# Designs tried in a protein design chat: VH-VL binders against Coenzyme F420H(2) oxidase (fprA). Part 32

Target 1, 148 residues: Coenzyme F420H(2) oxidase (fprA), of Methanobrevibacter arboriphilus (b1a7s3r263to410)
Amino acid sequence: VTIVYDTMHYSTQKMAHEIAEGIMAEGYDVEMFFLHEDERSEIVKSILDSKAIAIGAPTINDEPYPSIGDLMYYLKGLRFERTGIKRKAVTFGSMGGKGGTPASLGKDLGEYGFDVVDTCEVYYVPDEEENKACFKLGQKLVEEAKKI
Key: E = the ipSAE of ESMFold2; O = the ipSAE of OpenDDE; V2 = 0.75 times the mean of E and O plus 0.25 times the DockQ between their complexes.

## First folded at step 22 (VH-VL; framework fv_dargistotug)

Design f1 (from b1 with heavy chain M103F; at its last look DockQ between E and O 0.94; V2 from the best seeds 0.00; counts 0 for: pae E 2.02 > 2)
Fold by OpenDDE, look of step 22:
Structure f1 (fold): chain C 148 residues (1-148), chain A 120 residues (1-120), chain B 106 residues (1-106)
Amino acid sequence: as target 1 above (148 residues)
Amino acid sequence: QVQLVQSGSELKKPGASVKVSCKASGYDFTYYAMNWVRQAPGQGLEWMGWINTNTGNPTYAQGFTGRFVFSLDTSVSTAYLQISSLKAEDTAVYYCARSRYTFELWFDYWGQGTLVTVSS
Amino acid sequence: DIQLTQSPSFLSASVGDRVTITCRASQGISTYLAWYQQKPGKAPKLLIYGASTLQSGVPSRFSGSGSGTEFTLTISSLQPEDFATYYCQQLKSYYTFGGGTKVEIK
């Protein structure tokens, strides 16, 4: 499973970590990438080798955080629908206003050939229950991935 | 509110078996992994392995395979450590300690420990 | 396997003293290090995680620093209740504890 995220104030990062915890709790391995630091080619390679992915970014100015843009563009061009595998996906992110990033990312991933199974969005810093929700999101992703 | 309560002290003969329990409360049992740590008298801490509270899959550290068995009863949020064919060198305090699965891996809560004494 | 070496093994100090304990890893572990305090007959208590983050409820006189292969636990002003044994733990690959540092009253 590949998790890719960016963050503004570490909220989306926390979500990513909880998703990873859920995945690991199910006995699956996780590769995590931080868009601010990691190379897109390495991220794409990991995604290609994964049956499931989690993509996360905060919302800024009512749009997904800009750094996620180039990755999504990259994924679009790879034509995952032609790989013979319909990979499972979840999207997540934090918001300080209207939000909508997880839904936006999910829509795009769906068009790129992924099966988007669920999303998670939090307002500002996730509380304990929201963290648990992210944990469960990771578990759900694994459950769906097992079907492949 | 988080508590790990272990079973009481044990006195065993060499060759016998012992089963130590660790009952968790105050949190979601499956949200955290459970670790076991051994401490021989006057010695340091030694990690024995961990058990996945969701899958029940145990992982044993080197030196703790064979005679050591981790198990669960999730219905009562309890982890167990069984030691068979006990030896004198198994005399130690055994701790259970919770951790997360990948990021928050530190042991933030510990049981009070269970002394297992193996003596002829 | 990653080995942790603590120094010193024993340390004598007085109340009010600044105490520093060192933990060295056999290979780089980034900031995957925790510190624990253990008193006789008691379970270890988490003090620091992530090399430098103070666990909730732990007095601010405790601090951790370092990354890579060298780490330090500092008690800025030793209190009577601080006389105990301290352990470092690496969290990078499985779990390994240091040999411990016993802080004794001078």
Scores: ipSAE 0.874, ipTM 0.939, lowest interface PAE 0.5, mean pLDDT 96
Fold by ESMFold2, look of step 22:
Structure f1 (fold): chain C 148 residues (1-148), chain A 120 residues (1-120), chain B 106 residues (1-106)
Amino acid sequence: as target 1 above (148 residues)
Amino acid sequence: QVQLVQSGSELKKPGASVKVSCKASGYDFTYYAMNWVRQAPGQGLEWMGWINTNTGNPTYAQGFTGRFVFSLDTSVSTAYLQISSLKAEDTAVYYCARSRYTFELWFDYWGQGTLVTVSS
Amino acid sequence: DIQLTQSPSFLSASVGDRVTITCRASQGISTYLAWYQQKPGKAPKLLIYGASTLQSGVPSRFSGSGSGTEFTLTISSLQPEDFATYYCQQLKSYYTFGGGTKVEIK
């Protein structure tokens, strides 16, 4: 399972880490990528090799973070909808305003050939219950991926 | 509130078996992995491995892949260490300690330790 | 297997002394290092994680530094309750411990 995220103030990173913990708790390996530090070619390679992905980004001034858009554009061009296998996905993110980034990313991934099974969005910093929800989201992603 | 309570000291003869328990309380048992650490009398700490408390899958450090078996009973939030064919060199205090699965891997809470003595 | 070498293995110090303990890894471990304090008959207690972050409730006289292969634990002014054995632990792979440093009263 491949997790790709972008973050401001580390909130989305904490969510990504908790999702990864949930995936590992189910006994599956995770490849983690942070968009500001990791190379695009390695991210795409990992996604191509995965049955399931988690994509997260914060919302900036009620708009999606531009850096994740570059990755999404690249994924659109790969035409995953034509592979015959609909990979599972979740989207997640933190917000400071009205949000909507996880839902928007989920819609786009669905059009690119992924089965988006859930989304998760938190205000600013995840609280204790939201951390556990992210952990369970990772577990759910694995459970859905097993149905492929 | 987080507590790891281990079973009491054991005195065994060579060739016997022992099963040490570690009961967790005050937290979600499957949210953390469980580690086992050995300390022979007067010696340092030796990581033995860990068990995934959600799947029950163990990972053993080098030298602990034979006579040492990790297991668990999630219904009572308890991890177990079983040592078979006990040898005198198995005399040690055995600790359980929790960690996360991938991130935050330090051992923030430890059991009180269980002394296993193997003597003729 | 990643080996940790602590130095010194043993030191004798007086109350008020500045104490420095080093931990060297056989290969790079970034900041995946923790420090523990152990008193006789007790389980180890976490002092520092991530090489430099103090665990909650640990006195500010304790500090950690380093990354890669060389790490230090420093006690700025040794107190009577600090006489103990200190262990480093790498958390990169197969979570090995250093050999320990026993701090005794001079």
Scores: ipSAE 0.535, ipTM 0.821, lowest interface PAE 2.0, mean pLDDT 87
ESMFold2 (binder alone), look of step 22: mean pLDDT 93; pTM 0.950

Design f2 (from z5 with heavy chain M103F; at its last look DockQ between E and O 0.92; V2 from the best seeds 0.76)
Fold by ESMFold2, look of step 22:
Structure f2 (fold): chain C 148 residues (1-148), chain A 120 residues (1-120), chain B 106 residues (1-106)
Amino acid sequence: as target 1 above (148 residues)
Amino acid sequence: QVQLVQSGSELKKPGASVKVSCKASGYDFTYYAMNWVRQAPGQGLEWMGWINTNTGNPTYAQGFTGRFVFSLDTSVSTAYLQISSLKAEDTAVYYCARSRYTFERWFDYWGQGTLVTVSS
Amino acid sequence: DIQLTQSPSFLSASVGDRVTITCRASQGISTYLAWYQQKPGKAPKLLIYGASTLQSGVPSRFSGSGSGTEFTLTISSLQPEDFATYYCQQLKSYYTFGGGTKVEIK
């Protein structure tokens, strides 16, 4: 499973970590990428080799971060709908304002050929219950990916 | 409050077996992995391995493959360490300790320890 | 396995002293390092995680520093309750402990 995220604060990183904990609790490996530090070619290679992905980004004043948009455009061009495999996906993120980035990313991934099984969005920093929700999101992603 | 309660001390003869329990309370059992640590008398801490409390899949440190078996009963939030064919050098205090699976791997809570004494 | 070497193995100190314990890893472990305190007959207690972050409830006289292969635990002003054995632990792979440092009263 491949987790890709961008963050301006600690919050989205914490969510990514909790999703990874849930995936590892199910006994599956995670490859994790931070968009600002990692090379796009390695991210795309990992996604192509995976049956499941998690994509996360913050929403700041209802503006998505440009690096996520660049990745999403690249994924659109890869034409995943032609592979015959409907990969599973989840989206996640933190917000400081109106939010909506995880839902928007999920809609786009669905158009690109992914089966988006759930989303998770929190206000500012995740509380204890929201951390558990992210953990469960990781478990759900694995459960759905096993059906492929 | 997070608590790990281990079974009482054991006095065994060489060749016997022992099963140490570690009962967890105060947290979601499968949210954390369970580690086992050995400390022989007068010696330091020795990590024995861990068990995935969600899948039951163990990982053993070098030197602990064979006579040492980790297991679970998730219905009662309990981890077990079984040692077979006991030897005198197995005399030690055995601790359980919890950790997360990936990013927060430090052992924040420990059991009180179980002394296993192997003597003829 | 990644080996951890603690120095010194033993030290004598007086109340009020500044105490420094070092832990050296055989390979780079980033900040995947924790420090524990153990008193006789008791389970170890977590002091510091992530090389430098104080666990909740640990007095501020304890501090940790380092990354990569060299790490230190410092007690800025030793108190009577600090006489114990201290262990470092690497958490990158197979969770090896250091050999311990016993701190005794002079």
Scores: ipSAE 0.551, ipTM 0.836, lowest interface PAE 2.0, mean pLDDT 87
Fold by OpenDDE, look of step 22:
Structure f2 (fold): chain C 148 residues (1-148), chain A 120 residues (1-120), chain B 106 residues (1-106)
Amino acid sequence: as target 1 above (148 residues)
Amino acid sequence: QVQLVQSGSELKKPGASVKVSCKASGYDFTYYAMNWVRQAPGQGLEWMGWINTNTGNPTYAQGFTGRFVFSLDTSVSTAYLQISSLKAEDTAVYYCARSRYTFERWFDYWGQGTLVTVSS
Amino acid sequence: DIQLTQSPSFLSASVGDRVTITCRASQGISTYLAWYQQKPGKAPKLLIYGASTLQSGVPSRFSGSGSGTEFTLTISSLQPEDFATYYCQQLKSYYTFGGGTKVEIK
C-alpha cells in the first residue's frame, strides 16, 4: 500500500499517519511519501507496485494544495486502467474552509482507473474521533485491496 | 485512564510453564500493538517481541522463539505471554507495553510487571 | 540489528546539577529514539519520544536532542525524584534498548 500526502500545518500528515496505522493494524506494509521530500518517480513506482493507495492533501483557496497537482498529472498519463488491475484508493485531507480536496482527488483517481472506496476530510486539526476515522479508513482500504 | 494490569508474581520449577496476563483498559485495545519486555534481575530492558492486537499475529525477537508464545483474548482486552520449559535464566520481570503500529511506536504505557522466578 | 550504547553507565550527581546522558546508535536512526526513566521495582516511564519531544506530564527540566547516531538526554536541574535508571530505545528497526544509565546521589 502506498500513501502519498502533502501538508500545510501537519493536519493532513496526522491523517496520513493514522491511515498508515490502520493499514499496519491489518498486517500490511505501507510505503509513505511526503511530496515535499520525495521524488515523483519513486512515488509513481511505488503506486505501480501497489494494489491500493491513499492520496492526501490539504485544501487551499478552495482547491487541492498545489503540490499534489503534478503528481495527479503524472498519474493521469500512466493510464492505470491499462495495467490489468483496478487498484483501490482512498483520499483524505484537511481544510480550513469549505474543503473539497478529497472529493476532487477521488474524482480524478476514478477517471485514472482507480476504485475510490472512501474519503476522509477534517476541519483544521483532527480530533480523536476523526483520527480514529482515518485509522478505520486505512483498514477499509486493506479490506478492499484483499479483493484484488 | 489508560491502564495495563498484569498478573501476579510466579514461582516455578525448571521445566514448568507459566502464563502471564496483561489486561488493558481505558482505550481501544486493537488500536495499539502490545509489546513484551524482559528484565532480568539487575539487568537492562530487553524487547521480546510484539503481538498485533487486531490480527493476533505475533512477532518474536531473536532469542525469544520456540518457548515463548504471545496470545490474546480480545473479548477481555488481554494479552498473554506463555513461557514453556522454563529455565533458571528465565527468571525476570516481564512487562507488557503498548505502542502504535508504525509512526508513534514508543511505549507510552506499561504494565506494572510480573516477576517470574524459576528455581529448583 | 541496531545497537545502542549509553554513556556513562553510572553517574553520580547532586540535586541541582545539570546531567547529560548520551546514547549512540550503531547506525543512523534519524529521530526514532525514545528515553525512559525507571525507578527500582517500577515499570519504565516514557520521558521523550522522537528524540526531542517531551511526553505529556514530564517536567520541562527534561529534554532530548540529537539525530542520526548521537543522542542526549539532559536534566537541567536534577531533583530528588530524578535519581533513577534511564534507558534509550531505538524505534527504527523493531526495538532495541540501551544498556541504561544509573543516576545516583553523590
Scores: ipSAE 0.864, ipTM 0.935, lowest interface PAE 0.5, mean pLDDT 96
ESMFold2 (binder alone), look of step 22: mean pLDDT 93; pTM 0.952

Design f3 (from z5 with heavy chain M103L; at its last look DockQ between E and O 0.91; V2 from the best seeds 0.00; counts 0 for: pae E 2.4 > 2)
Fold by OpenDDE, look of step 22:
Order: C-alpha cells, then structure tokens, then sequence
Structure f3 (fold): chain C 148 residues (1-148), chain A 120 residues (1-120), chain B 106 residues (1-106)
C-alpha cells in the first residue's frame, strides 16, 4: 500500500500517519511519501507496485494544495486502467474552510482507473475521534485491497 | 488513564512453564501493538518481540523463538507471554509495553513488570 | 541488525550538573530513536521519541538531539530524581536497546 500526502500545518500528515497505522494493524506493509520531499518518480513506482493507495492533501483557497497537482497529472498520464488491475484508493485531507480536496482527488482517481472506496476530511487539527476514523479508513482500504 | 497491569511474580523449576499476563485498560486495545521486553537481573533491556493485537500475529526477535509464545484474549484486553521448558537463564523481569504499528513505534506505556525466577 | 552503543556506561554527577549521554548506531537510523529512564525496581519511562521530541509530562530539562548514527540525551540541570539508568532505543528496524547509562550521585 502506498500513501502519498502533503501538508500545511501537519494535520493532513497526522491523518496519513493514522491511515498507515490502520493499514499496518491489518498486517500490510506501507510506503509513505511526503510530496514536499520525495521524488515523483519514486512515488509513481510505488503506486504501480501497489494494489491500494491513499492520497492526501489539505485544501487551500478552496482547491487541493498545489503540490498534489503535478502528481495527479502524472497519474493521469499513466493510464492505470490499462494495467489490468483496478487499484483501490482512499483520499483524505484537512481543511480550514469549505474543503473538498478529498472529493476532488477521489473524482480524478476514479477517472484514472482507481476504485475510490472512501474518503476522510477534517477541519483543522483532527481530534481523537477523527484520528480513529482515519485509522479505520486504512483498515477499510486493506479490506478492499484483499478483494483484488 | 492508560494502564498495563501484569500478573504477579513467578517461581518455577527448570523445565516448567509460566504464563505472564498483561491487561490493558484506558485505550482501544487493538489500536496498539503489544511488545515484550526482558531484563535479566542487573542487565539491560532486551526486546523479545511483539504481537499484533488486531490480527493476533506474533513476531519474535531472534533468540526468542520456540519456547516463547505470545497470545491474546481480546475480550479482556489482555496479552500473554508463555515460556516453556524454563531454564535458569530465563530468570528475569518481563515487561509488556505498548507501541503503535508503524511510525509511532516508541514504547509510551509499560507494565510494571513480572519477575520470573527459575531455580532448582 | 542494528546495534546501539551508549557512552558512558556509568556517569557520576552532582545535582545541578549538565549531563550528556551519547548513543551511537551501527548504521543510519534517521531520527528513529527513543530515550527511556529506568529507576531500580521500576519499569522504563519514555522520555524522548523521534530523537528530539519530549514526551508529555517529562520535565523540560531533558532534551534529545541527533540524527543518522549519533544521538545525545541532555539533562540541563540534574535533579535528585534524575539519578537512574538511561537507555536509547532504535526504532528503524525492530527494537534494539543500547546497553544503558547509569547516572549516579557523585
């Protein structure tokens, strides 16, 4: 499973970590990438080798955080629908206003050939219950991935 | 309110078996892995392995395979360490310790320890 | 396997002293390092995780630093309750502990 995220104030990062915990609680391995630091080629390689992915980014100015843009563009061009595998996906992110990033990312991933199974969005810093929701999101992703 | 409470001290003969319990409370038991750590008298800490509290899958560190068995009773949020064919060198304090599964792997809460003494 | 070497093994100090303990890893572990304090007859207590993050409830006189292969735990002003044994632990590959550093009263 591959998790890719960026963050503004570490909220989306926290979400990513909880998703990873949920995945590993199910006994699956996780590769985690931070868009601010990691190379897109390595991220894409990991995604290609994964049956499931989690993509996360905060919302800024009512749009997904800009750094996620180039990755999504990259994924679009890879034509995952032609790989013979319909990979499972979840999207997540934090917001300080209207939000909508997880839904936006999910829509795009769906068009790129992924099966988007669920999303998670939090307002500002996730509380304990929201963190647990992210944990469960990771578990759900694994449960769906097992079907592949 | 997180607590790990272990069973009491044990005195065993060589060749016998012992089962140490670690009861967790104050948190969701299956959200955290449980680790076991051994400390022989006057010695340092030695990680024995961990058990996935969600799947029940144990992982044993090198040197702790065979006679050491991790198990669970999730209905009572309890982890167990069983040692069979006890040897004198098994004399030690055994700790259970909580950790996360991936990134937050540090042991943030510990049981009080269980002394197992193996003596003829 | 990753080995951790702590130095010194024993340290004598007085109340008010600045104390520094070193932990060296046999290979790079980034910041996957934790520090624990253990008093006689008691379970270890987490002090620092992520090499430099202070655990909640731990006095600010404790601090951790380092990355890669060399790490340090510092007590800025040793207090009476700080006389104990300290362990480092790598969290990169399984969980290896250092040999410990016993801080004794001078």
Amino acid sequence: as target 1 above (148 residues)
Amino acid sequence: QVQLVQSGSELKKPGASVKVSCKASGYDFTYYAMNWVRQAPGQGLEWMGWINTNTGNPTYAQGFTGRFVFSLDTSVSTAYLQISSLKAEDTAVYYCARSRYTLERWFDYWGQGTLVTVSS
Amino acid sequence: DIQLTQSPSFLSASVGDRVTITCRASQGISTYLAWYQQKPGKAPKLLIYGASTLQSGVPSRFSGSGSGTEFTLTISSLQPEDFATYYCQQLKSYYTFGGGTKVEIK
Scores: ipSAE 0.836, ipTM 0.926, lowest interface PAE 0.5, mean pLDDT 96
Fold by ESMFold2, look of step 22:
Structure f3 (fold): chain C 148 residues (1-148), chain A 120 residues (1-120), chain B 106 residues (1-106)
Amino acid sequence: as target 1 above (148 residues)
Amino acid sequence: QVQLVQSGSELKKPGASVKVSCKASGYDFTYYAMNWVRQAPGQGLEWMGWINTNTGNPTYAQGFTGRFVFSLDTSVSTAYLQISSLKAEDTAVYYCARSRYTLERWFDYWGQGTLVTVSS
Amino acid sequence: DIQLTQSPSFLSASVGDRVTITCRASQGISTYLAWYQQKPGKAPKLLIYGASTLQSGVPSRFSGSGSGTEFTLTISSLQPEDFATYYCQQLKSYYTFGGGTKVEIK
């Protein structure tokens, strides 16, 4: 499983880490990528090699953080609907005001040929129950990916 | 609230077997992996391996792939260490300790330890 | 297998002393390093994780530093309850412990 995230305040990073813990609890390996630090070619290669992905970004003034948009544009160009594999996906993120980034990313991924299983959004920093929800989201992603 | 309670000390003869239990309480058992650590008398800590409490799959450290078996009973939130064909050098305190699966891997809670003594 | 070398193995010190314990890794482990305190007959207790982050409930006289292959645990002013054995542990792969440093009263 491939996790790609961008973060403004480390909240999305905390969510990504909890999702990774849930995936590992199911016995699957995780590759994690932070968009500001990792090369796009490695991220796309990992996504192509994976049955499941998790994509997260914070909402900035009710819009996704810019670097995630570049990745989404690139994924659109790859035409995943033509690969014959309907990869599973989840989206996640943090917000400081009006949210909606996980839902928007999920809609886009669905149009690109992914089966978006669930989304998760938190206000600022995840609390203990929200961390557990992210953990379970990782488990659910693996459960759905096993159906492929 | 988080507690790991281990079974009591054991006195065994060479060639016997022992099964140490570690009962977890105060947290969601499958949220954490369970580790086993050995400490021979007067010696340092030695990581033996861990078990995935969700899948039941163990990972053994080098040197522990033979006579040592990790197992679970998730219905009672309990991990087990079984040691077969006991040798004198197996005399040690055995600890269980929880960790996250990969990212927050430090052992924040430990069992009280179980002394296993192997003597004639 | 990543080996950890702790130094010194043994340290005699007085209350109020500043104590520094070193842990060296055989290969780079980033900041995946923890420190534990163990008193006789007791389980180890987590002091520091992520090389430098203090565990909740641990006195501020304890501190950790380092990354890569070289790490230190510092006790700024020893207290009577700090006489114990200290272990480092790498958490990158196969969670190896250092050999320990016993701190005793002089």
Scores: ipSAE 0.458, ipTM 0.795, lowest interface PAE 2.4, mean pLDDT 86
ESMFold2 (binder alone), look of step 22: mean pLDDT 93; pTM 0.951

Design f4 (from b1 with heavy chain M103L; at its last look DockQ between E and O 0.80; V2 from the best seeds 0.00; counts 0 for: pae E 2.5 > 2)
Fold by OpenDDE, look of step 22:
Structure f4 (fold): chain C 148 residues (1-148), chain A 120 residues (1-120), chain B 106 residues (1-106)
Amino acid sequence: as target 1 above (148 residues)
Amino acid sequence: QVQLVQSGSELKKPGASVKVSCKASGYDFTYYAMNWVRQAPGQGLEWMGWINTNTGNPTYAQGFTGRFVFSLDTSVSTAYLQISSLKAEDTAVYYCARSRYTLELWFDYWGQGTLVTVSS
Amino acid sequence: DIQLTQSPSFLSASVGDRVTITCRASQGISTYLAWYQQKPGKAPKLLIYGASTLQSGVPSRFSGSGSGTEFTLTISSLQPEDFATYYCQQLKSYYTFGGGTKVEIK
C-alpha cells in the first residue's frame, strides 16, 4: 500500500500516519511519501507496485494544495485503467474552511482508473475520534484491497 | 488512563516454563502493538519482538526464536510472553511496552516489569 | 543490524549542570531515534521521539537533536530527579537500544 501526502500545518500528515497505522494493524506494509521531499518517479513506481493507495493533501483557497497537482497530472498520464488492475484508493485531507480536497482528488482518481472506496476530511487538527476514523479508513482500504 | 500491568515475579528451575502476562487498560487494545523487552541484571535494554494485537501475528527479534512465544487474550486485553526450557541466562526483568504499528514506533507506555529468576 | 553506540557510558555531574549524551548509529537512520530515561527498579520512560520531539509531560530542560548517524540528548540544567540511566533507541529497522548512559551525582 502506498500513501502519498502533503501538509501545511501537519494535520494532513497526522491523518496519513493514522491511515498507515490502520493498514499496518491489518498486517500489510506501507510505503509513505511526503510530496514536499520525495521524488515523483519514486512515488509513481510505488503506486504502480501497489494494489491500494491513499492520497492526501490539505485544502488551500478552496483548492487542493498545489503540490498534489503535479502528482495527479502524472497519474493521469499513466492510464491505470489499462494496467488490468482496478486499484483501491482513499483520499484524505485537512481544511481550514470549506474544504473539498478529498472529494476532488477522489473524483480525479476515479477517472484515472482507481476504485475510490472512501474519504476522510478534518477541520484543522484532527481530534482523537477523527484520528480513529483515519485509522479505520486504513483498515477499510486493506479490506477492499484484499478483494483484488 | 493508559496502564500496562504485568504479572508478579517468577522463580523457576532450569528446564521449566514461565508465562508472563501484560494486561492493558485505558485504551483500545487492538489499536496498538505490544512489544517485549528484556533486561538482564545490571544490563541494558533488549528488544525481543512484538505482537500485532489486531491480527495476533508475532514477530521475534533475532535470538528470541524457538523458546519464546508471544500470545494474546484480546477478551481481557492481555498479552503473554511464554518462555520454555528456561536457562540461567534467561534471568531478567521482562517488560511489555506499547507502540504504534508504523515504522516510526516508540514505546510510550511500559509495564512495571516482571522479574524472572532461573536458578537451580 | 543497526548498532547504537552511546557515549559516555558513565557521566558524573552536579545539579544545575548542562549534560549532553551522544548516540551514534552504525548507519543512517534519519530521525528515527528515541530517548528513554530509566531509574533503578523502574521501567523506562519515553523522553523524546523522532530525534527531537519532546514527549508530553517531559520537562522542557530535556531536548534532542541530530539526524543521520549522530544524535544528542541534552539536559540544560540537571535536576536531582534526573540522575538515571538514559537509552537511545533506533526505529529505522525494528528496534535496537544503545548501551545506556548512567548519569551519576558528582
Scores: ipSAE 0.829, ipTM 0.922, lowest interface PAE 0.5, mean pLDDT 95
Fold by ESMFold2, look of step 22:
Structure f4 (fold): chain C 148 residues (1-148), chain A 120 residues (1-120), chain B 106 residues (1-106)
Amino acid sequence: as target 1 above (148 residues)
Amino acid sequence: QVQLVQSGSELKKPGASVKVSCKASGYDFTYYAMNWVRQAPGQGLEWMGWINTNTGNPTYAQGFTGRFVFSLDTSVSTAYLQISSLKAEDTAVYYCARSRYTLELWFDYWGQGTLVTVSS
Amino acid sequence: DIQLTQSPSFLSASVGDRVTITCRASQGISTYLAWYQQKPGKAPKLLIYGASTLQSGVPSRFSGSGSGTEFTLTISSLQPEDFATYYCQQLKSYYTFGGGTKVEIK
């Protein structure tokens, strides 16, 4: 399972880490990528080798952070619907205002050929219950990916 | 209020078996992995391995892939260490300690330890 | 199998002394290192994680540093309650411990 996230704050990173914990709790490996530190070619290779992905970004001024858009454009061009496998996906993110980035990313991924099974969005920093929800999101992603 | 409470000390003869329990409370049992650590008298700490409390799948350190068995009873939030065919060199204090699964791997809470003494 | 070598294995010091304990890894472990304090008859207590981050409730006289293969635990001014055995632990692979450093009263 491949987790990709972008953040200027700790909150989206905390969510990504908790999702990873849930995946590992199910006994499956996870590869994690931070868009600002990792190269796109490595991220895309990991996604192509995976049955499931998690993509997260914060909402900045009520808009998705620009760097995630480059990845999404690339994924659109790969035409995952042609691979014969409908890979599973979840989206996640933090918000400081209106939010909606996880839902928008999920809609886009669905159009790109992914089966988006759930989303998770929190206000600023996840509390204890929201951390558990992200953990369970990771478990659900694995559970759905096993059906492939 | 996180607590790991281990079973009491054991005095055994060579060849016997022992089962050490570690009961967890104050947190969601499957949210953390459980580790086992051995400390022979006057010696340092030795990591024995861990068990995935969600799947029940154990991982053993080298040298602990035989007579040592990790198991769970999730209905009572309890992890177990079973040692069969006890030898004198198994005399040690055995600790349970929790960690996360991948990122926060340090052992933040420990059981009080269980002394197992193997003597003729 | 990543080995950790602590030095010194034994240290005699006075209250108020600055104490330095080192831990060397047989291969690079980034900052995946923790330090523990253990008093006789007690379970180990976490002091430092991530090589340099102080665990909640640990006095600020304790500090950790290092990355890669060389790591240091420092006690800036030794107190009577600090006489104990200290262990490093690597968390990169198979979570091995160092051999320990016993700190005693001079």
Scores: ipSAE 0.468, ipTM 0.807, lowest interface PAE 2.5, mean pLDDT 86
ESMFold2 (binder alone), look of step 22: mean pLDDT 93; pTM 0.946

